# VHH binders against O-glycoside alpha-1,2-mannosyltransferase homolog 6 (omh6), part 29

Target 1, 298 residues: O-glycoside alpha-1,2-mannosyltransferase homolog 6 (omh6), of Schizosaccharomyces pombe (q9p4x2)
Amino acid sequence: MYFLILFSSNAELGEVLRTMRSVEDRFNKRFHYPWTFYGMDEFTEYFMSTTSTIASGHCEYGTKGITYTNHLQFILTISYLVHWDLSQVKPLVENNRLYQQRADALAQENLSYVYSPLFHSFQDWVVRSLLYHPQLEYDYVWRIEPGLKLVCEEKKDIFSTFKDSDIVFTNHVCERKHSGIYAMEEAIEEYKILNTQGDFSNIWVYSNNYTYCKYWPFNEILSLKQIRHNQTYTNLINYLLGSGGTYYHRWTESDILSAAFGVLRARANHMESVGFFLNDDVHYCPETIPYTGRCACL
Key: E = the ipSAE of ESMFold2; O = the ipSAE of OpenDDE; V2 = 0.75 times the mean of E and O plus 0.25 times the DockQ between their complexes.

## First folded at step 12 (VHH; framework vhh_enristomig)

Design q3 (from k4 with T106W L107T; at its last look DockQ between E and O 0.28; V2 from the best seeds 0.00; counts 0 for: pae O 7.9 > 2, grease 24.3 > 24.2)
Fold by OpenDDE, look of step 12:
Structure q3 (fold): chain B 298 residues (1-298), chain A 122 residues (1-122)
Amino acid sequence: as target 1 above (298 residues)
Amino acid sequence: EVQLLESGGGEVQPGGSLRLSCAASGFTFSSYAMSWYRQAPGKQREWVSTITSGGSTYYAESVKGRFTISRDNAKNTLYLQMSSLRAEDTAVYYCAKDFKWRSYDWTKYDSWGQGTLVTVKP
């Protein structure tokens, strides 16, 4: 079963609705995949009512502690529920000096949200949610951030295509490189010493267009079933989370996941056929791949 | 129009306490996460605390255990109770409306107050 998931809050309702309308008009009106809304806070009745009106499929709403399920019931099979409890998460910043130093360095690279402990925590929370939250125990998930718009008509069933191709992870193309990702090399090298699982030989290539990239966690598709039930994936991802890179090196969940799947030679792509618009600085318009010719990239 | 007005700042001795308030208007206060930031002289603005619309609270490591963020939705007011104040807490404190509870990098559109000065000195 496939789902579209927005990590959102009540305050983001406007953006959520715009995103939903875009995704519905460009894609989901043809397939009616369910929407799952997930956030830190309980969703208001108004939020649920309005979003349900836009959705062509079922809507589900979940939080770290509360879940509103319209039609589906999932069995908890994951033993790492403790990791889902945010109360068990380590302090946001343990070394303020290092944090500031790294943040300053990354700020010089014009990297956004470098001074945002909440942003870092959010990335951590997103990864942990994707891995362990019972509400998200789906076969495939399309994670979409509020505000995102699809710019091209998509007539193909993306989920089916990815399932048929056994793709485990898909994120968008590299937007911009930043030095924070360099630290991930060290973390992975350390992990390699501790573990023999995975293929670490071909992930870090300086000439690779996808190396050291800023990946926004706003548009990605995951085979959660394959990921969640594979200890090799979860171990590496948890290790990377535990390294503190989200805080000290501004890793996003997409950075961590893409690296993990790369290391483990998981089948992945970069959604070159899926155009999107988030803002004037973060967008992608397919030029050669569109098969419909119907794009509005402005 | 979104308006945020901080108050409660002043001079206090080390170890003292102070309570800041932020009066909010122009939006549905209860629907948004709210945050406190501070900027010390010669330093960059830094995140202090956030309270979500659902009441979840988050704190910078430097203020954990000493500061308490709270909100009164009926009064459209955000609070920051500060205790065990230190010299390094001296700063202008700003109230911020946060659409995404994710701290803003101060480079794009967000709603901020004018700030209130907190001075901790003997």
Scores: ipSAE 0.014, ipTM 0.313, lowest interface PAE 7.9, mean pLDDT 77
Fold by ESMFold2, look of step 12:
Structure q3 (fold): chain B 298 residues (1-298), chain A 122 residues (1-122)
Amino acid sequence: as target 1 above (298 residues)
Amino acid sequence: EVQLLESGGGEVQPGGSLRLSCAASGFTFSSYAMSWYRQAPGKQREWVSTITSGGSTYYAESVKGRFTISRDNAKNTLYLQMSSLRAEDTAVYYCAKDFKWRSYDWTKYDSWGQGTLVTVKP
């Protein structure tokens, strides 16, 4: 099991260190799980040395490219960019009147980043590249947002309740459906006509005509092993992203992953005993102070 | 409160040059990617260029080789150096705080400046 922190810059080092100190002090000093870092730019040696000093386990950092050699007579070089690169998004957004029209409509629905190729490309990259990223050769990741602070002592390994069939361990959040979400539901209805593998009756954690509930990705444990070995998941993801929904409909990674996990009938666990704050914007306080955990949550 | 103030627009002859600036405040400028967008009258807003927090640069094909995006993190300022300007570059130019990876703030409203008008005249 490994921790994963996604961030956009070396300039966030201070916040990353505060988050790491919290997670190490409240949990990881007892378990020594490794950390994995990704960013839009190559990490500086200063970033790597300071974060590795705080970590109680091994640290890995995203690389610009990866070279593999797997033939005796030939060198096969496969390079994966571990940092996002906007050059791959240009054909989808430049001189594309449909994209622009839909971005304007979504802006009227108060959605953020609707015009940003960077945002749209990032959502696609997370969903598709996470499955095949060379540095994520692990069964599990704990996705932790910089700015997160654990506020309860976690003496027990939270993974002791994680069953082999579990795919996601997190909270959920309910939001009002925007026009892009209705478009996703329509795309999935079209998909299921010819693709009968999966359970299409409950693509969201919960929904009605106006509201949908999805898995919250900013403190989330995810089983990459289960995802990578599930062809139903892979086929649906490729269909949805082939439709261009991150660009035309401003789908986020959590929208896409939550719907796919719903089709899988993924087992999810709620982190109700894990207390945390995120940038003073989100406060989750356990309703009961566990006998083995102490919380500074008020 | 996030504030973005564009400046440096004006009228210029074809083939001329301008340098746009965007003064930023109310957020940790150095941690965010920053972008320029433009909108011609009666047209939709379109992406022009992005610079990452680490200085990697990206350009729309229509401006590649003619525009240069840069940033000064010490001054919280974004720049767009425009050269070889053409009539089709006439637009209001906006700077924008783009997102940083795995940022909770994508649930918040976009922050735009007021824009600065660039007019390329014969």
Scores: ipSAE 0.594, ipTM 0.845, lowest interface PAE 1.9, mean pLDDT 77
ESMFold2 (binder alone), look of step 12: mean pLDDT 80; pTM 0.808

Design q4 (from k4 with M34I T50V; at its last look DockQ between E and O 0.09; V2 from the best seeds 0.00; counts 0 for: pae O 8.6 > 2, unsure alone 64.0 < 65, placed apart)
Fold by ESMFold2, look of step 12:
Structure q4 (fold): chain B 298 residues (1-298), chain A 122 residues (1-122)
Amino acid sequence: as target 1 above (298 residues)
Amino acid sequence: EVQLLESGGGEVQPGGSLRLSCAASGFTFSSYAISWYRQAPGKQREWVSVITSGGSTYYAESVKGRFTISRDNAKNTLYLQMSSLRAEDTAVYYCAKDFKWRSYDTLKYDSWGQGTLVTVKP
């Protein structure tokens, strides 16, 4: 079963509705896939009523207020999902000399959000949610950022088109390696030593001594079947999470997931047929053919 | 252009109170979490508090129960009410736009303003 994910807040409702309108109009009105929304705060009744009215499929709403007491005695992994709560994570950063020293060093490398416990906890929470969140017990998810607009008609079922993929990407991005990325590469080399029977590949889509390229998580499809139920994936991702690098090295969710997909030889496919805009910064239009009218990329 | 202007600092006796303000412009204030940070002489910059776009608040353990963060989205203004001040609270205080739940936003550079000095007399 297949599933649309959107991370947002109540304050972004206008952007969310415009995104949903385009996805529904261009694709989902024919397929009725469900939407799941995640936010830092409890969604208002207004947010839920307006988004559910636009959706052609079922809507679910996740918050940091999802209590783990309903599942603590039963499923250990649920506690990780509901521990997206800054008060439960801040001891990793408060009065921690190593964390502060790393944050200062990363700030000198001109890296954003290095001091933000909210940022670190969100990155950690997203990865753990992809592994364990009970609302994501499906084969595939399509991750969509607020502000994204589909610009082509998508009459074919995008999920079925890519059913054999581990990841379906629309974009990859190349960045300057910061000291935290070198630390991730070192951690992965250590992992390979501990797992000599593994069949490992290069970490990044591309890299040289100073640059690495990774999958960017806006507008992508992920196989949760692989991420959650293939122990090769779960072992590596949990190893990286357990190192604390989301806090000490400012790793993002895309760093961790792209590295895992690279090292483990993920079946990666490009979402070539799907045109989209995301704000003024990112957009993709398939080559148009004259007189079809499928895409409106202007 | 993102601008955050801190004010309200000054000298105060131990046990005293101050209220800091941060006027924001150049971005959609209501969509972002906004944070207070501080840096004392000879110390590393440290996080003090954050308020989410929906109003949830979090505090460093060293200030919990003494400081209260709040925001007025209509005025694009962040506040920090400080009470029971101690000598170790002496620092330059900065407000900062925290991240929005967007993956593409992670490449944006941090911008720091002038800060506002809080001095708690020994």
Scores: ipSAE 0.579, ipTM 0.839, lowest interface PAE 1.9, mean pLDDT 80
Fold by OpenDDE, look of step 12:
Structure q4 (fold): chain B 298 residues (1-298), chain A 122 residues (1-122)
Amino acid sequence: as target 1 above (298 residues)
Amino acid sequence: EVQLLESGGGEVQPGGSLRLSCAASGFTFSSYAISWYRQAPGKQREWVSVITSGGSTYYAESVKGRFTISRDNAKNTLYLQMSSLRAEDTAVYYCAKDFKWRSYDTLKYDSWGQGTLVTVKP
């Protein structure tokens, strides 16, 4: 089973609708994959009503928001089910000075959103949701950022194509490198000392051009079934989350997941056939792969 | 519930000064970076300045040297001291706590205030 996933809020309804219209028009009208919406808060009836009207498939709405997490608790509970009890959640950033220092350093590198605790928390929440949320027990999921539009007709079943090729992860936009992403090496080395299991030799290699690449976390497809059922994946991901990297090093879910996939040398691609538009600065149009239909690229 | 309330806007002559305030509630103010944004008539909302929890400040190029962002954590209040105001500074000014990254000039924010109008004209 495959799902289109939007992590959004009620306040993002306009963007959600625009995205849904685009995805439906360019792709999903042919396949009718279900939409799954997740947010920090419960969705309003109006949100659910309007989104359901646009969707060609079933719509599902879930929520399990966490503002701050105690990442250490999650590390200790790896052997247990993820606890969604917010009463046990403590601020993740224990060292505010360190946070500030590192954020400032990253800001100097012109990295965006380094001063957003909510962004960090959201990334952490997204990863944990992908791994453990009971409503996301799907084989494949397509995580889409509200506001994103598809620029080309997609007549091929993207999910089926990826499944048939045993692709575990896709992410097609490589952002410039920053010092935060390199910190994953340190975390992985520490993890290796604690855990002798796994192959970490190619953790950053997808195509040699994407080593230490920071990916934009707004359009990606994941084989959640493979990830969730692989202890190596889940242990590493939890460790990385537990390190506080989302806060101290500005890691995104794409960064963390990419690292995990690299450890197992999982098959990945960059969605070369899936064009998208977010804005003038953030877009991708297929250049080398023939279009499957009409295409309107910037 | 997160609440942000801007104040201090008004009409001022070119070269004048104005101080905006943003009263915040519903979250641990001191733990968050807070930004000022503005939206001029007929234009898109643009980022103006941010102050981090640690007190670091950053400014848009258009306001560097003229605007000063500050905060009083005891009062849960954000400030924007504007000086050497220009006609181009005319806009509704907003304070915001950003939620997550998106590739726009305007951040996606968890909460916005109602804004306060600043008009710079002779």
Scores: ipSAE 0.010, ipTM 0.266, lowest interface PAE 8.6, mean pLDDT 76
ESMFold2 (binder alone), look of step 12: mean pLDDT 78; pTM 0.791

Design q5 (from k4 with T106W Y109H; at its last look DockQ between E and O 0.02; V2 from the best seeds 0.00; counts 0 for: pae O 14.4 > 2, placed apart)
Fold by OpenDDE, look of step 12:
Structure q5 (fold): chain B 298 residues (1-298), chain A 122 residues (1-122)
Amino acid sequence: as target 1 above (298 residues)
Amino acid sequence: EVQLLESGGGEVQPGGSLRLSCAASGFTFSSYAMSWYRQAPGKQREWVSTITSGGSTYYAESVKGRFTISRDNAKNTLYLQMSSLRAEDTAVYYCAKDFKWRSYDWLKHDSWGQGTLVTVKP
């Protein structure tokens, strides 16, 4: 089974609707895959009724409803609405001073959301939810962030194509690197040391152009079932999550997943044929118009 | 026991170049990030550069474009290539072993060298 999943909140309804319209018009109207809305809070009746009206398939609604403790023994309670830009919120980290210092450094690199504890918590929550939440037990999931639009029409069944090609993970093209992502090297190397008895025959060599790329964490497809049932993936990902990197180094779910899958040489692509638009600063248009459809790029 | 030994310091004219080395022993060198620090007379020790185990590099703004950090894992040696040296670069330069990742603070170091003096004459 294939599902389109939006991690969203009631407050993001407008963006959700715009995204749904785009995805439906460009792709899903032909296939009618179900929408799964997954958020931190219960969805309102209005949210559910409105989104259901736009969807060509059925809609499902799930909530986190749980707290978790990370490997650093921090209890994370995500009870907030998802707001990406909350610079005034105090960090939920043990070492606030270090957090601030690192955030300041990352800010100098023009990195977004470095001062958003909610962003960090959300990224952690997203990864953990993808891995373990019972409401997300699907074969393939297309995780889409509210506000995202597809710029190209896709006439092929993306999910089927990915499945047939045994693609495990895909996200967008590499944009740039930030210093925070480099810290993942240390985590990965330490992990290797700690797991010397493990099978690392397929460990990726740090020579790829996509090494430690910053990917936009708002559009990705995962072979979720495969990932969930692969201890190699889950162990590494959990280790990375437990490192505190989401807070101290501003790792996103895309960073963590792409790194983990890269290290393990998972079959992946970068959605080069799909294209996307989030805003004037965050967009991608394929260099070549896909054979499968027309593109409306800026 | 972790040992770090800096070398390569000396006197140089402004605009000149120097290459510092740090010989490391007592730990798995390739598994740790390494850093250079410097302390000028009358000033506090300041961070200069870091290279991760994977080879990613970081630099202080004051040395960006002029300094290059590198490592040879086979030789357990850390390097700092300094170019376009300025008077304000005069300092004792220290090699530092980064703390393990679990510390969540890669600004913390558990071991330091004795330092090597770099003097850029005005």
Scores: ipSAE 0.000, ipTM 0.243, lowest interface PAE 14.4, mean pLDDT 77
Fold by ESMFold2, look of step 12:
Structure q5 (fold): chain B 298 residues (1-298), chain A 122 residues (1-122)
Amino acid sequence: as target 1 above (298 residues)
Amino acid sequence: EVQLLESGGGEVQPGGSLRLSCAASGFTFSSYAMSWYRQAPGKQREWVSTITSGGSTYYAESVKGRFTISRDNAKNTLYLQMSSLRAEDTAVYYCAKDFKWRSYDWLKHDSWGQGTLVTVKP
């Protein structure tokens, strides 16, 4: 069990440290779970020394250039860089008429980042590479991003409430479906024609003709065991990634993972008791009265 | 409110040079990737170049070796040095606040300037 930190550059060390101090103070000083870091930049010695001094558990730092091959009978080869960059994905978006046509259509729907190779490649990298990284060798990960602040004292081991049959422990958000989401639903319908595993009547946390609800991809606990070793999950994920929808339809990693968990009939527990702020952008407090002795949401 | 103000566009002869600037405000400039995009008359918007918060640079194949993206975090300014300009570089160039490389940042919208016109004479 470990914490996973994604950061943009070594210049964000201050924000990383503030997040680590919050998590350590509110929770991890009692449990000493390890931290694992992955970033856009190569780690400096100062970054590693400083973060390891603050952590109450062991720190692991992802290395650049790692590749590995999955089981050959599955006929799947995964190559990845420990540190993300744009090099492998530029051909998918550059001089690609289909991509350009889709991006223009999605822009008319007022979607963010539809033209951004950086955005698309991040979503793809998380699903394709990061969650399969050999240095993520634990059964569970708590995904934490810089800017997160735990606002409640967590004396109980949150991992102890996570049963072996659970896949995700997080919160959800509901949005209006865009044309890319309809495209994902069509792709999954096509997938079902050839594949009988999974419950394809329950793709999202909730949906109707115009709205869908999906899991938050920040401040969530995931079962890496389920993600890496479940054939139903792996087959669907590879199908969705192979379609190119992260590029052509502006799918986020949250879209892909939430749909896959829905088809797998994954059990999700809402993180209703864990309060957190993510900068000024997301504020979740599980209590209506801020001064109950556990939470400080003011 | 996020503001991005491009400048430095104009007319230039083939083979000439221009330097585009983008003054940024309303966000923590140093923590975001910044990008240049362009749109020629009658054409689709296309990515030109990206510079990460840490200074790593990426270029579209059509401009690699001719354009140089840079940033000055102290001045909150993004630059694009264009050289060896060709007629096909004629376009409106847009400065963009790009993705912060965070899972939650999809909740935030990308931001664009109004653009600056670069015209390379035939």
Scores: ipSAE 0.687, ipTM 0.884, lowest interface PAE 1.1, mean pLDDT 79
ESMFold2 (binder alone), look of step 12: mean pLDDT 80; pTM 0.806

Design q6 (from k4 with T106W L107V Y109T; at its last look DockQ between E and O 0.01; V2 from the best seeds 0.00; counts 0 for: pae O 15.3 > 2, placed apart)
Fold by ESMFold2, look of step 12:
Structure q6 (fold): chain B 298 residues (1-298), chain A 122 residues (1-122)
Amino acid sequence: as target 1 above (298 residues)
Amino acid sequence: EVQLLESGGGEVQPGGSLRLSCAASGFTFSSYAMSWYRQAPGKQREWVSTITSGGSTYYAESVKGRFTISRDNAKNTLYLQMSSLRAEDTAVYYCAKDFKWRSYDWVKTDSWGQGTLVTVKP
């Protein structure tokens, strides 16, 4: 089964409604795929009632974490899904001299949010949720950002169009490697010594000694079936998460997922046919011939 | 351009109280989580407290029960009510715009105030 996922807050309700209206009007009114919402805070009744009224499919509203109280081992495993709650992450960042020294070094490399426990825990939580969150038991997810607007009529089922992909991306981001990225590359070299599966010569979408390119995560389709049920994916991603690099090295979810997709030679395809704007920052139009009338990209 | 202006620092006796304020502009304040950090002379910057856009609050263990973070979205202002102050609370306190869903994760954005000094005297 396929679904639409939107990460948001109650304060963003206006943008959420406009985004949902666009996606529903241009695409989902014909397909009725469900929506799943995640945010930092519990969603208000007003948020839930207004979004569920606009949706043409079922809506689910996620929580920071999920516990299975029937099994102690499962409780411990599920507690990784609660890293969004800063109380469990505070020992990693509070009174931890190594973390503090790394954060100072990364700040001198002009990286944002190097001191933020909220940022670190969110990156960690997103990756663990894609692996394990029980509300995300779907084959594919389309990750949608508040502020997204579809600018073309999408009569074909986008999920069917890309059904053989592990990731359907809209953009690549290229930047200079910071010391945390070199640390990730070293961690993967160590992982390679003990693990024979994967193509460790092509970690990134592109890289050289000083530059790397990764997938931009805000408008993308992911195969959760592959991420969750391919043991080589789960082993590598858990190895990276277990190193603490989201905290000590300011790894983002894009860093971790892009490296994993590279090592495992993910089937990656560009979302070429789908036109969209994201706020005023990103504009993509697939149509060259205005006579078709499918897109309004002006 | 994001601007964060801290105020309310000063000298106080042990056990005293202070209320820090941070006036914010240049962004949609209500959409972002906001945080306080502090840095004592010769020490590393440390996290103090975070309040989410929805009002959930989090505190470092060293300040829990003594400090209260709050926000007034109508005034675009972040607050830190500090009580039962101790000598170890002496530091420059910084207001910070934390994150929301961002367009790009490769762009450095400097979202810190200039700081306000809190000095707890013997």
Scores: ipSAE 0.552, ipTM 0.828, lowest interface PAE 2.2, mean pLDDT 80
Fold by OpenDDE, look of step 12:
Structure q6 (fold): chain B 298 residues (1-298), chain A 122 residues (1-122)
Amino acid sequence: as target 1 above (298 residues)
Amino acid sequence: EVQLLESGGGEVQPGGSLRLSCAASGFTFSSYAMSWYRQAPGKQREWVSTITSGGSTYYAESVKGRFTISRDNAKNTLYLQMSSLRAEDTAVYYCAKDFKWRSYDWVKTDSWGQGTLVTVKP
């Protein structure tokens, strides 16, 4: 089963609806793939009713349950309750000095959300949900951020294409790097020492165009089946999560997953044919790759 | 007001089949995950099956391969097709409304029906 998934909250309904309309118009009206709305809080009936009227396929709604956390195993466990409520957000890190130092450094690099415990917690939650939550047990998922719009019409079944080629898709090529992500190499090196059974021959190289890149989780297709059913993947990912990198080094789920894909030589395709618009600073318009002729790039 | 009304319970012989229904009202049925639970005499209520709003299905190990959960959103009705029934399947079966996943051993639901009795005996 293929799946369009939005990690969202009730407060993001407007953005969700805009995204749904865009995706339906540009793509899903032809294929009717189901939508999954996944959030840390329960969705309101109004949210569910409204979104259901826009979707051409089924809509599923899920929340962080208590039960799926039982599947999580960590070398170093950071236990916390994740709430999508900014008013209740407090620092959840034990090493406050390190957190502050790194956050300050990253702020100088003009990196967003460096002082946001909510953001860090959210990234952690997203990864864990993708790995373990039963409601997300699908072969492929298209992770879409609320507010995202597709700028080009897509007539081909992207999911089928990726499935046939056994490809994991990331939205676009490396946009920029930040110093926090370099700590991931150290974590991987430590992991190598602890886990001698893994193939680490394809570890991230600094000179690689895709290494330590900030990948936008706004538009990515993941083979969850490959990830979930491969202990090597889950072990590595859990180790990275357990390091607290989401907090201390501002790792995103995309950073962590891309690292795992790289280390384990997963088939990843940085497809440039899918254009998107999130805002004036975050957008991509296809240029050279098959222009369908139906693009509305802003 | 959320209302759930189970029906279809009764007596059946071992190896027999039975189909339970749950009529739902008072909420947007199609938007919610629905579940079946059962409670045998002298035992705690246990999870049986869940179907998400999108149609994904999950089953307890004890009923896998024998029970099938389904839904008709147009009719606001949840179903449980039971086959190869066993004596140990005897219980009051409850329909439940919830948007989130439930574990095999934990029950929290938003709303419950009154239940329908299923008795499997020769």
Scores: ipSAE 0.000, ipTM 0.249, lowest interface PAE 15.3, mean pLDDT 77
ESMFold2 (binder alone), look of step 12: mean pLDDT 81; pTM 0.812

